# VHH binders against Protein DOG1-like 4 (DOGL4): the designs that were tried, part 15

Target 1, 232 residues: Protein DOG1-like 4 (DOGL4), of Arabidopsis thaliana (Mouse-ear cress) (q84jc2)
Amino acid sequence: MSKMRNLVEEKFLEFYESWVIQLELYLHQLLIAHNNNTMSETELRHLISKLTTHHKAYYTAKWAAIREDVLAFFGSVWLNPLENACSWLTGWKPSMVFRMVDRLRKSRVVLVEAQVKKLEELRVKTKFDEQKIEREMERYQVAMADRKMVELARLGCHVGGESVMVVEAAVRGLSMGLEKMVKAADCVRLKTLKGILDILTPPQCVEFLAAAATFQVQLRRWGNRRHYVTHS

## First folded at step 1 (VHH)

Design c14 (framework vhh_7aqx_2)
Fold by OpenDDE, second read of step 2:
Formats: C-alpha cells, structure tokens, sequence
Structure c14 (fold): chain B 232 residues (1-232), chain A 123 residues (1-123)
C-alpha cells in the first residue's frame, strides 16, 4: 500500500522532481564546461552562479516547507530508501563533500598549498559543526522521551476534547525543535559549500560541482532501480 | 528512460572499415556520456571506447587505439563508432551504453544499454 502523503509531501515531491531535472541540465552544462577548456573565466563564473542559485532555491523551498511540516523531511517520500539512508538530518552530510574534493586532487587537479591549507581548515570546522549539531540532536532526541512525549503517547489513544489541544501543543513543540536542528544542519551545508567554492578556482569549482551533481544523480538512479521507484 | 539501439553491424573483410551507430530516445541525449563495448563468443564483455557529453574527450581500449574513433551528434541523438583497419579479433557483438558518470575519471554502472549489433571480420 502506498503511504498516504500529506499536502506538504506532495508539493515538495513535485518541486523536487522538477529541481532534479534542472540539476541534470546544469550537470550537462558543467560537463561541457569541464571538457571544453576554452570557456572564459566569466563564463565559468556565470555557470557556477547558476548552480549556486539553484541550490539556494532548494533550501528556500525546503525551509518554507519545514515551517509547515518538518516531520515530512524525516521520512522524505520524494527520496528513495537509498537516498534516505545516506541522509544526515534530512540532507547530505557536510563532511562528505571533502571526499569529493579529495577525488579532484586525484584527477590531476592541482591545488596549491594555500588552497590545501584552507580546505583542511574548513574540513575541521565543518566536522566540529557537525558534531555540535549531533550532540544537540541527541540531547533533543533523549528529551523527546520526556513528560510531554509520554503525555502525547497517552493522549494519543484518546480522540477528542482537551486532550487534542495538549497533543497539538506537544507536537508543535517537538516540531519547532526539529526545525531548528534541520536549519542548523542546512546552514552548515551551505557554509561548507560556499567555503569550498571560495577556495577553488572557477575551473575547479566546475569540476567539483559536476562531481557533486553526478553523485547525487547517480545515487538517485541507483536507489530508484533497486527499490523500483518511478522517476521522471 | 533512454533507449539505445545499435546499427551498422555486418560482415567485413579484414582491413576494411565499418561504422556503427547508436541512436537514443528521449530528450536528455546531451546529458549522457556514451560508451561502446563488445563481447566475443566465450569472452567477457570488454570496453571499447567512450565519449564525453560534449565530445571533447574520448577514451579507447589499447586494442583499438588508432583504429577506432568515437563521435557524437547531439542534434541527431546519435553517437558513432568508426572502425578502421578491422581485424578478425574485432569480431564481436558490439553494445552501446549511456551513463552520466564517464567524466572526471569516475565510472559507475551504466544506466542504459543497447541490444547489440554483430560485427564479423573475415580473413
């Protein structure tokens, strides 16, 4: 039986499908740019800007959606099980992108010492921020088993009256907490991405973004094939 | 979903030439890198060559370098394998494949495969 989807899930699903299609188009452009060494720096920067804008659009939509129902993102129906399994707090784990950068280095991309140093600094910072968020999330998760949740569980067995108001209040409180955590995680993602792009040259940025996009698209494809999920 | 179809196979004498085509369906032809593979009887499928999205990069197996050339025409949703100086050892079923990963030195499982076309090189 297909899981019942709420309005937020349906809307975001539609958005995400379109967003991914556009991502694939950008991926094509990135690959062309990468394979064609004749593109000017201005052209490369423009392409990079398009991609960054595209990512910003995703988070704008996400944040709007999580205000309505943050819980939808903890069981993202627009993602296949493989994508969900690889998710950290409703998205990619920030530290993961450094592995992509490392891969660039293996692909004959020459990073100067200054870049390497800055990337390492950023890696450390990112890791620290991730850990901080994880600790807070753990605390929050443990706290979920507090009086409010117990009450929620008890009241959830009863339909109607004053109990409904209490349950709603409890759910709102929980949702607010989760929303904060998700936003915090997203901020780390965005900061990390921005940091990397600031360190890399335009050609390197294009290669990095191409790699990232490729990985994302392939992960989705693999997951869809394995779990028989239809995709556009 | 992308469908791939090979054509152009047949019988050719050693030293001869043949051009294979792979036509693709769908609207995302330009988003794919393409590869040619071949499989001889009793042998494993082997990589022949690949071409990037833009056509700016190509890669070939050592066994075919200098003899085979891959190209693509995005306007026709078709990519090609020009085979020159054919040898009897080139006899195989040739397959085309599409993937988003033949860039940046990364190879993943190919997304789509053709059904194959027979190439026979006689002595």
Amino acid sequence: as target 1 above (232 residues)
Amino acid sequence: QVQLQESGGGLVQAGGSLRLSCTTSGRTFSSYAFSWFRQAPGEEREFVGAISWSGGSTDYADSVKGRFTISRDNAKNTFYLQMNSLKTEDTAVYYCAADHSYVLGTYFEYDYWGQGTQVTVSS
Scores: ipSAE 0.005, ipTM 0.242, lowest interface PAE 12.3, mean pLDDT 85
Fold by ESMFold2-Fast, scan of step 1:
Structure c14 (fold): chain B 232 residues (1-232), chain A 123 residues (1-123)
Amino acid sequence: as target 1 above (232 residues)
Amino acid sequence: QVQLQESGGGLVQAGGSLRLSCTTSGRTFSSYAFSWFRQAPGEEREFVGAISWSGGSTDYADSVKGRFTISRDNAKNTFYLQMNSLKTEDTAVYYCAADHSYVLGTYFEYDYWGQGTQVTVSS
C-alpha cells in the first residue's frame, strides 16, 4: 500500500509550494536591498538571517519527510522534469554555487584578495566532499544491484506471504541507505552555503542570495513552460 | 520552543572522565538536533560535538575525536556528552544547544542554548 507515500508526497508538495512563494517574496526584498543605499549593515544581516532561516526550514521539512519516504525525493512530484533533471542527490550540486560567485565577480561584485583565497579553499573542500559522497553512492548502487539479484532469485523459489515480508525488508534497507546519503549530501550543501556567507560581506551576501534565488525561481518557470517553449 | 539545562560539570584530574547531561522540555525533543560547545577563558566559543535529530549521525571537533561521545535518550528528553581521557586544555564552560535543522559540521543558527556548566581539569 502506497497510502503513506501519497501523504508524504502531498504534504511536502503543499510545503514546497508555500516555501517557493516565500522564497520569491524574499527575492523581492533582496532586490530592493541591492538598490537601496539606506540599509545599514545590521539591516542587511537581518535579511540574510531570514534567508538562512528559510533554507533551514526547508531541510527541517525535508529530513522529516525522508524519514518517512526517502524515495519520494528521487523524481519528486513537487519538482517539474527540468528541475528533476538538474538535481544531484535530491538537490542542488554544492560546487555550482562557486560558478555563481564567479559570474557575480565578472559583473558587479568586487572581492578582496583574502576572500578569493578563502573561496578557493572552500571550493577545494566542497569538491572533495562531493567526490566522497559520489563514491558512497556508487558503492550503494553496486551493492543494491547484488542484493536485488539475490532477492529476485529467492522470490523464484519461494511463494506465499513469506515473499511479501522479504520484499518489505529489502525496501526498508534500501530506504535507510538512501536516507543516510541524502542527509550527507544536504550536509555538504549547508556547509558550502554557510561557508560562502561567512566569507562574503553583507552586501555581497545579498547579491549572492539574490542570484541563487533568481536562478532557482527561473529554472522552475522554464520547466513549467516546457510545452509552450516547444510549441511557440 | 525548548528550554535547555546542563548538569554534570565539575573539577576532575587529567586523565579522568565526566559525563555532562542536557535536559530539555516537552514533546519537541525528537524534532531537534543537539550539540555541545565550549568556551575557555579568552577564547572563542568552539564546537565540540553534535548528534542529528534521528540519532543516526554524530560529528566531533578534531581535538576531541576518540575521547568524547555524544548520545541522546528520547525517553528521558536528555542528551549527553561523555568525556574521557580529559586534558587540562579541555577546561572550559560547556554549553548545550538545540537546532531544528543542524547539519553535521555546520549550523546557521542554534535556536536554543543552555546557560553553561563549568568543567575544570587539573594537572
Scores: ipSAE 0.000, ipTM 0.155, lowest interface PAE 14.0, mean pLDDT 79

Design c15 (from c1 with D99G L100E Y101P S102L G103Y S104Y Y105T Y106I L107D P108S S109Q E110D; framework vhh_7aqx_2)
Fold by ESMFold2-Fast, scan of step 1:
Structure c15 (fold): chain B 232 residues (1-232), chain A 124 residues (1-124)
Amino acid sequence: as target 1 above (232 residues)
Amino acid sequence: QVQLQESGGGLVQAGGSLRLSCTTSGRTFSSYAFSWFRQAPGEEREFVGAISWSGGSTDYADSVKGRFTISRDNAKNTFYLQMNSLKTEDTAVYYCAAGEPLYYTIDSQDYDYWGQGTQVTVSS
């Protein structure tokens, strides 16, 4: 049996496992930095830069993979069922990171009024961008259904290679549309992350990144526990 | 690499209509989000309207909502701004913009490619 159809899934699974291990190491460094007020601004900025570079590496690998097989990212084999259930267009929902920001309000580091205003403006913009993408996806899904029905009707009129070619062209069109939608969602994610980090001070950035990484790691751990604890 | 060229600007009387066109070059026109911005003398550049990569989502500034329509033609590598019920306050240089992000925003900083601008003058 050829694994050619699953090569993208196998390669990204290998990448993702390594990426998560490195994220856990960065989380450890973030927690140390958060609990140690002696770290300089330069040292904090260096750590924040490592995390932003790590996230950019994820999107570089993801976009290469979705060019080959975007459907691998819907119900991903490298994610457990809980992680998949929490996904919005193949990743984290951009507005959800503002719940991580809410943790900063209860922390040892207090947000000033100017930061609170900027974060609220960014939150509103992010929710607006999410809703626009959801409307695009709805329109795209309707178009996909209409095209599929037309192609099924055409298939009834043909025999042989012509029918196969038409169906394959339609499927490729659907995949290209999904690729563009996923990239659009990822762009909102990256802009939201950059926006938050631009508003926050370096110590607040460390706390925010630690909260986000903690949630991601714990969500994976909770989902994996369900997998292993299920008794017949 | 994307290059943008506006056309269709000119003089028009209040209450009239005008259609701006933005012709693009580049390999992946259909993957880009496009927008129109305008700048009146002495003012900041402001958002006018945007269209997503699919053509299914559009957005407009409140000042032009219901009067302006943005559309795209992927076969011609061109996108348009149809301007109806023009007002004297619509007088500005209109710029088209394209974004690598693949989804439009109202923030000019999100657009990497810009046209040179086309003048629209609305007389009373």
Scores: ipSAE 0.000, ipTM 0.176, lowest interface PAE 13.8, mean pLDDT 80
Fold by OpenDDE, second read of step 2:
Structure c15 (fold): chain B 232 residues (1-232), chain A 124 residues (1-124)
Amino acid sequence: as target 1 above (232 residues)
Amino acid sequence: QVQLQESGGGLVQAGGSLRLSCTTSGRTFSSYAFSWFRQAPGEEREFVGAISWSGGSTDYADSVKGRFTISRDNAKNTFYLQMNSLKTEDTAVYYCAAGEPLYYTIDSQDYDYWGQGTQVTVSS
C-alpha cells in the first residue's frame, strides 16, 4: 500500500534506496575480507573507513532532512513495517549492537579481557544515554497534552481560528523537541559504533560490520517480502 | 610484559590423562585471554584451545573437543589444560600464549607472549 508522501519523504526515499544499494556492495566486500583472511591490516582499515564514512553520510542526509520535517521520520515511508517496528527514535537502538558483538565471542573470536571490559563499559554508558533520551522524549510527548490542548479535546476538538493556532503552536513545539531528541539518539548511535570499532581489531571490526550490515539488509528483505514492498 | 611458564608435561600411555599448567607473571592476569598451542615434529604450530578472562567462554580445536578442557585460576595466576583420552597424535610440545590483539582466526603470530613449551609424549 502506498502512503501519501511529501517532498522530504520523496527525497529521502530516493537517497535511502541508493544508500542501501551501496551498503550491499560494501557488505559483499566485508564478507570477502572476512572469508579470505589474506587482506593486510591497511586494507582492512581502509574498508572499515569506507563503511564508517558511509554511515556518517546517512546521518548527514538525515539531519538535513529532519530540519525540514522531523515528523517524516516517525512514519518513515522508505522503511517497511518490519523495519519501522524495530526502530527506536527513527533508527536502530544503540544497545542492540552489543548483541552482534556477543556473536563475535560465540563465533570463535577470542576477545581479550581488556576488550571485554571496555565493551562492558561502553554498553553501560550506551544504556544510560538511551534512558536519558527516552525520559526527555517522554517529556516532550506528554507536554503535547498541555492545558489548552486538553481543553480543546474536552470541547470536541472542533477546528477553528484560535483552535488551529493553538494546535499548530503545540505541534511546532513538539517538532522542535523531536528534532533535538532524534539528533541526540543519532549521536549515541554514532558514538556507540565508534566505541566498538575502537575496541575491536581490524579483523574483528570487519566481522562486526559484516554482521551488522547483514542484519540490516536481511531485515529489509524479510520485511519487503512479507508486506510486498517494492522498494529495494 | 607477561611471562608464561608451562608445566605438567611428560610421558603418558594412550587413553591416559595429563594436566598442563601455565603460570603467568605480573598483576595483569585477569586482563588477558589465554590459549594453548601445540607443535608436533615436522608440523606447524596449531591452536588447541583458549579461555576468556572470566573463564566463562572457551574454544577448542575440533581435534581435541570433548577430550580437552581449559580452565583458569585467577588467584594463582594460572590456567590449565586438562587432557583426557590422550592419543598418540596428541604428542607435541605444548605452548601457552597470551597477548593482544586476538583475531577470529587464532594464529600463533597474533600472540605476543609465549611460554617455553612442555613436551607431551603419548605412547601406544
Scores: ipSAE 0.000, ipTM 0.231, lowest interface PAE 13.4, mean pLDDT 87

Design c16 (from c1 with A98T D99S L100Y Y101L S102D G103F S104G Y105S L107E; framework vhh_7aqx_2)
Fold by OpenDDE, second read of step 2:
Structure c16 (fold): chain B 232 residues (1-232), chain A 124 residues (1-124)
Amino acid sequence: as target 1 above (232 residues)
Amino acid sequence: QVQLQESGGGLVQAGGSLRLSCTTSGRTFSSYAFSWFRQAPGEEREFVGAISWSGGSTDYADSVKGRFTISRDNAKNTFYLQMNSLKTEDTAVYYCATSYLDFGSYEPSEYDYWGQGTQVTVSS
């Protein structure tokens, strides 16, 4: 949090702070909808669409930012240490959201057998996709330590112009790979979210989204209190 | 950017059938939802039906329920609107639409990408 920020970091920080504020507003609406069973299906669907549009906006902004500097997202200065510690490839781990689905099952919400089966299938698929991305990510990370880079590490970081060129090339290669991986991870996130919401009824979707938003907001609050960071 | 193209429209007699196709191209994600809308002359664009990205769930307007069916062929990047028992009131320009995170919204404003539309005319 105390490190120097670049332009991408500053811009995204501003965006994210605003985005979180709006998320809290939507959370309030979700909670009202959840607690008041008087809303029509159409109204619930509209609310769900607003939330999904909001999430879409986040990824749109993120993908624009990572084209400029993907590395900024691996040390996200807009997140507190607790949020960062819970991050998987610059965001929430897709498989984690199934815990929130489980919450639905343990609440007054009744999932029919068909829904449970589909959710399980989705969970398995999500896990598979996560693992695939992790393996690919590992390849990029390991590739950074190629013969030349290892040699440079042995000799020291300040060995001349040719060495700088080698390092820059390596970093560029890594960055390209990281951008690809981050996008892939985000696709899995979106796919997982979409999959869950496709399986759930509108009332169940509202409850799920409320749970997810609550967790996100509280995680931020807890982290800020713990580390004395002031984020909106 | 995603591009959508409708086809299959035309003139049909009441009680007849048509099958519309929407072909998708460009940077598509598997998380997209696909929907059909229609707009009659002088009327607002209205929701016809939607299919989930997985193809496992569908939703239809009451006016077309039981008569229209939406399906998807992932291999062809195409989804369809099978229209049976057509009525004169079904006459409209039919549009396909998609969104990253739309879950069957009835609101056209919630969709990011639209086709150019295909005319369906049902005669008495």
Scores: ipSAE 0.006, ipTM 0.218, lowest interface PAE 11.5, mean pLDDT 86
Fold by ESMFold2-Fast, scan of step 1:
Structure c16 (fold): chain B 232 residues (1-232), chain A 124 residues (1-124)
Amino acid sequence: as target 1 above (232 residues)
Amino acid sequence: QVQLQESGGGLVQAGGSLRLSCTTSGRTFSSYAFSWFRQAPGEEREFVGAISWSGGSTDYADSVKGRFTISRDNAKNTFYLQMNSLKTEDTAVYYCATSYLDFGSYEPSEYDYWGQGTQVTVSS
């Protein structure tokens, strides 16, 4: 079991480092596109497609990895302590992206009233979906304190050999429950991202994606710097 | 905006094979992940199998792993469930479902669109 866990962490660490490097390259392209205003709609749509594909690749790799070891994503070794502290159910909080959307209202590219209405409807739905997942996590945590689980923990503490198989089965069951919740949270993330991109024009999509990528990259850089200062 | 329609259900003897098809509205087919669920009499809808938007990832319920295969054909806006070595326990109404997920969710509530269902009956 520990060998499978180590391999999952090693594989995803390698994947994630490469994925972040490519994200930084796409961010550079997004910033050039945003600042120059010279790209055609076709060129902008192609760039947006690259970012969308890149994010889908992340979730493809993540879901393959969590199927093998979901616990690797709670306190991930490929994230610094600040990134881990800012995580909501192993990733970004879906409603947070509407803060990036709010930046568009203050930019040179103005949102029309129909877009504002659709974005507010999406924001409300996203918050509702987040609350549903939070209630499921609360139920999961309460189930951990269920009479049967407490009894299994007691049996595991008394004599190391007497109930090892029963405890191992229970831990596997708990991991499967976490996998379902992480996938549910990622579903909300993907639906929210797709919803925003469907509402925005290509120049607005570029500005939104640039803001989101900038935040992700800067959070990583900030965490790496502050970790050194904290332990110096 | 996706609409789903199942076909290929029917009566088959234990040990036999059957292929289900799900046809979709074509506009967004390549951007969606697809899953099959089933509902046996008196039971909740349960996950059967899933295929990612890229086709690079598939997942199956333990009860069907090694017997069932999910595939997609983007040119035909269709995805399939090939069912081999059928058991009487596989008798159920089979539903196709779609979501913007790259990998299938096991929870029915996480799917955006559903087909109407197709009956599969496996006789002893």
Scores: ipSAE 0.000, ipTM 0.170, lowest interface PAE 13.4, mean pLDDT 79

Design c17 (framework vhh_7aqx_2)
Fold by OpenDDE, second read of step 2:
Structure c17 (fold): chain B 232 residues (1-232), chain A 127 residues (1-127)
Amino acid sequence: as target 1 above (232 residues)
Amino acid sequence: QVQLQESGGGLVQAGGSLRLSCTTSGRTFSSYAFSWFRQAPGEEREFVGAISWSGGSTDYADSVKGRFTISRDNAKNTFYLQMNSLKTEDTAVYYCAAVTDYYGSLPFSTSAEYDYWGQGTQVTVSS
């Protein structure tokens, strides 16, 4: 059964499909840059900048959308079930990118001691920030059974007059909390990404971004194949 | 994917004018910034000029400032290079290029900034 989509879902779906197509194009460029090693440092920096700008565009769009309907992102219809299953608070888990960095270390990429140290510091910080957000999210999840939500449940069975206003207020309150959590998570994602890119050299950044983009694209492809979902 | 196609190149005498066109495929013409590059025989490809997605901003190489003008027509999915006061040094293959512009700012004046390229059109300026 096809789920009815709201306006926010439809708009973001369209955006995301286009965004992913562009990501694949960038991935191709990254792979070429990485494999041929013909680009200057300046050129690599520009390529990196393009990718970072692309990611920033995603979050700009996301944040605009969540202001309208944050709940749309907890059942993201633009993602397949596998992508959703791997999501942490409506996106990738920040700590996972360090596995990409570890891959670099295994691929004959030489990280200097200073880089390794900074990466470790960033890892620790990222983990701490994730845990903080998780604790806060748990608080919200537990609070779902609080007085307000109980009232919502009660009134939801008997909709009339003043009860509608109370229900709406309760839903708004919940949504605001969720929006806050999503934004917080996104901030950790962005900070983590920036942190990594600041530590790595341009060639290393290109390899890292290629790995990350490949993972994202492949996850989508695997999920689509498994669930027979076609996405652009 | 965006496809670009140059037109309008040819032979012109020094002091003359040419107008190059670049037509783009796709439905999202307004989402792209555009540029012109040129490559003379034995030389590296060089930046000529660029125009933002809105057309509100342009940038030009020093060598062509005051002589060349870039414009765009979103309704026609086409952008242009008006070349006036042409010199023999302007002889080159001219390429159009495009890049997705999410923020409405001009891209850098390097080839690496651009995602899509045309096949090029020859411009020859005779003495």
Scores: ipSAE 0.000, ipTM 0.249, lowest interface PAE 13.2, mean pLDDT 87
Fold by ESMFold2-Fast, scan of step 1:
Structure c17 (fold): chain B 232 residues (1-232), chain A 127 residues (1-127)
Amino acid sequence: as target 1 above (232 residues)
Amino acid sequence: QVQLQESGGGLVQAGGSLRLSCTTSGRTFSSYAFSWFRQAPGEEREFVGAISWSGGSTDYADSVKGRFTISRDNAKNTFYLQMNSLKTEDTAVYYCAAVTDYYGSLPFSTSAEYDYWGQGTQVTVSS
């Protein structure tokens, strides 16, 4: 069927560059809000909503793109090598976000006992969900080496007939399996993000989102400096 | 904050089709992910399928994949389970469930993840 070579990569690269620029603008607003004690809770909730909508837009675009070419997200051209090295199943590792939460314990905006308990429960569930996805990926890798896949690879492309259609169907099935796993991992990411934001107060949400966005922006800048080249 | 009411259950012959509906009452229908679970006599409640608040993501149990389709109609505050190629093993009480899903994320495949539940509707598949 139709596979668009590099078209998905080109479109998502344009999207991602624009998305990161907007993230940096939101980061600036988050830092102003964090340092300014005059913003109302309504104003803070509005800013938090802009950030959650921005992240939602990323996953909406990503899921549309992986439907067309999931492999574009394994070794993405819109990410530098450092960003790619830090990826877990095409994105950030959900449990790592709790390191940003740990920063709040040492901040001027302290967590109450009830929040600490809920965050610990969420952390445990997130780790469990990560392990479940990792087991599914291991199972996928084993399936790639099973007798049927090995036999199809050995046969190669026969000109015309049923064998060509069978091979194409098998390859499509493998891509659909990867798409399902990437979506499952993204769902753990979104559930973890939502869970944290539901537990935190608006000022704590602003500080958390600022820390997360700062790390993402700085990681990109560090990687880009390492691979500074003149021109291609 | 949401109430769920199932309809469409009944008796159907093996190989037949049946459509279940779950009508919701609540001001923010589009902010919920919805699912169907089923429970056969003497068994635990089993996940059947789920749909995100946007309708853009669906997930199904392996036992029903390819035969059942979940969908939602935000204008009618209703979501559906279209069951095709029914087997006698599909006989169970079917429950609809809802959970707040502002981010449009899935999966929600365990009963513990859902906050709101319908009362259940019986589906009986005869040979």
Scores: ipSAE 0.000, ipTM 0.138, lowest interface PAE 14.9, mean pLDDT 79

Design c18 (from c2 with G100L Y101D F102S E103W S105G L106T T107L D108P S109E G110E; framework vhh_7aqx_2)
Fold by ESMFold2-Fast, scan of step 1:
Structure c18 (fold): chain B 232 residues (1-232), chain A 124 residues (1-124)
Amino acid sequence: as target 1 above (232 residues)
Amino acid sequence: QVQLQESGGGLVQAGGSLRLSCTTSGLTFSDYHFSWFRQAPGEEREFVGAITWSGGYTDYADSVKGRFTISRDNAKNTFYLQMNSLKTEDTAVYYCAARLDSWYGTLPEEYDYWGQGTQVTVSS
């Protein structure tokens, strides 16, 4: 039996593969721009805008897909096992991007004290937002377990097609709740990225985005390389 | 494990040329930024030049700019330093280095893997 979920998975796999290829092309442009000290502020802002639009396109496609099948994003077939193991609520953990920010302090792109203070304030806020989402998810899971237990208990009273309908309604309720939590986590991700980019100068934004893209691309390559392969 | 091995060092007269090679194994060559560093007698290890993972950019220390050229060959898992118009001040042990990060580094502590070094001696 064909599942709607399989079609959503295939469509998003195709999207994601194309999206990663374009990310690698943008990474190349970011690395060239990082080294080109003569690039104008307008040119740098244009490149930053391309990357911002590219990331927003990912979330637009993701949110359309999770509306149809949010469970496809828990253990995604378009991600290797290492990428899946590093996931927090179907994506990167927002506070982890501050590791890329820490690299800026050690590079040619020097942060001024006012920027360091604002980035630390944003780091603290991001961690609070993460903890809030985690607590909301835990409360939601408890509530869903209670509701699902009540609905499943009622299955004993339905012998015909009504039992199937009750299970389908329970599954839909679970999926809607997970969709809400995933979107909430994605909003924290987008707000964290925007916050960092708003604090940084255009050359610093280029270096930050290059660091983030490099990590994402290398995590994928590391996962693909470090899996055991049986050869005959 | 990862291994970097330099070759091509030796004795050369001032004004001469040498080509250094660094052959790598145990890493995905196309993912890494590569650099050459050198250490003169009694001095600290200093940056000579770098090439990014894409090959799209190269950088050089001011002392070697216009004389040295760094290049990479992904098919051979090898990168090179072409040294022209050599000076006695270029006498040093030359080290190849590899970095997996957003950009190349100019400080030794920024690099993940190192070769054993190859001696370059420039006579007057």
Scores: ipSAE 0.000, ipTM 0.122, lowest interface PAE 16.7, mean pLDDT 81

Design c19 (from c2 with R99K G100S Y101T E103Y Y104L S105G L106R T107D D108S G110E; framework vhh_7aqx_2)
Fold by ESMFold2-Fast, scan of step 1:
Formats: structure tokens, sequence, C-alpha cells
Structure c19 (fold): chain B 232 residues (1-232), chain A 124 residues (1-124)
């Protein structure tokens, strides 16, 4: 039996489609700014602010949705299979953005020694925060496999108000645990993004945000192809 | 196998026009940024123009801005360089190139796939 889409999935699908369309429009503005050497620092800061506000809007909507149904974010219906396969705790892996930062260091954009040092410190801190969340996820997986949970699942097969109450409490506990971990991962994402933008100059921020948005849009386009690697 | 093939090169008088085409195969056309580069005898390879995977942004070298237009046709898996008001200094072998990297760039080393080149000769 195929699972029907619930209300949370339908609402977030509609939100996400609109959010991605707006991201693509902002990407075009970023690409224009990246090529335009006459934009003022004030103009660049305004554009960077639009992108940060856009990302904040995503997490505001996401956190509202996961309060209602966190499981909707595991194997999301608004993401294609490639996007889902590349997800780490319902989103991008925070340390991935440092690969984009490495492109800045290898481009003609000159990062000063102080910036390189701060970016390396941020990378190390981000990896530490990721590992902490991964340990929490391992603990969650172990708890799911625990004999107590197996016993609760067995009790769910029996008629009785006490068994029903115990199973319902266990399911609520599991959902709350996943919500906590997803929010923790999203906090690391936002902290990493803000940290990078604080270290970079406005032109470097524009280049970084353009790289990040391009990757997100391209990943979606690649995954929307059923067979982007074709056997002849 | 991914292939890029240029066509439309040839001889033209200064002030004239030429349209170059680059036909692609073996790649998902809508997922790539496309660019034109050129190389004159004794010179290094120079960026000419680029178009994003969406077609929403184009970039041009200062030497060709206002004279050259890059465009793409997703239905034909082909992209173009319309060259107007040609000058003798535009004489070069023109190469088409494709990249799937994170942003549009002018660095030839960032391009994944290249055509074999087509000669454009502008006579005075």
Amino acid sequence: as target 1 above (232 residues)
Amino acid sequence: QVQLQESGGGLVQAGGSLRLSCTTSGLTFSDYHFSWFRQAPGEEREFVGAITWSGGYTDYADSVKGRFTISRDNAKNTFYLQMNSLKTEDTAVYYCAAKSTFYLGRDSSEYDYWGQGTQVTVSS
C-alpha cells in the first residue's frame, strides 16, 4: 500500500517550490554582482542580506513543519532521489561548504592570511559539531534497536488501553528525539554559514553564495533527470 | 562519450558577421554552463563569452562586449556565438567549452569538456 501525502508534506512542497524559484532569481543577481566590479559595498551588503533572510525563511518554515511531522523530512516528497541521497540529517552537511571555500582560495580572489586562519578554525569547529551530532544519531539508532523498543512493538499487537498508551508514548518520544537532532543539525548549518560570511569581504561573500546556490540548483536539476548517466 | 563540435567558422571581411554553433552530445544540456574561448597564433587561450545553464546570465570579455552575443537552444542541444562588427584582431581558432562547476567562470582550467576548434579569419 502506497503512503498518501499528508497535510504537512503538501504545505511544505508548495513552500519549497516557491523558495527554490526565489533562490534561482537571487542566484542571477549574485552572478551579475560577481561580474560587476562597480557595485558599492553597501549594494553588495544589501544583496548578501537578501540571501541570508531567504535562508532564515527556509529554517523558519522547516522548524514549524517538523513540530507537526518530523518524519516528513526523512525521504522528503519535495526532494528528488538524488537530493535525498545527498542529504545529511534532512539537509546539506555543514562541512561541505568548506569545499566551496577551497574554490575561493584557488580562484583569483586573494584571501589574506588572517581570513585563511579564521576559516580553518571554523572548519575544525564545524567538523567537531558534526561529529557530536553523528554520535547522538548513533545513540538514537542503538535505542531504536534496544530490546525495550522491540518489547514495546510486541505490546502494540495486544488489545488493551495500557499497551496502547505505552506504544503512543514511545512513538512520541522517537519523533521528539528526531526533531531535536534535526534542529541541532540546522543550528550547525546556520552557524557555519554566518561564520563564513563574517570572515569574508562582501565581494567574496557574493562569490561564495553564488557557488552555494549554483550547487543547490544544479543538484536539483541533475536529480530531476531519471537517467543522467545513460547506458548505450 | 561526451562530444562538443564547432561549426560556422570561415572567412569574413572586417565589419562583417559570423555565427558559430557548438553541438553537444552525451551530456544533459540543461545542466551545463557553456563558453567560447579563442586562441590566435602565438597567443594563449582567451575567454570570449559564457552563458549559464539557465540562460539567465551571460558574461563577455571586454574586447567583444557589445559585438558578440552568446545564446543556447535546449531543444537542439546547441549553443551559439553571434559575432557582429568583426575586427582583424578577432582572427583566431574558436573553441567551445562546457562546465558543471559551482559558478560561471573565465578560467579555462575549470572546463570539463572542449571542442576541437573552428578557424575564424577576418580580412581587412
Scores: ipSAE 0.000, ipTM 0.135, lowest interface PAE 14.9, mean pLDDT 81

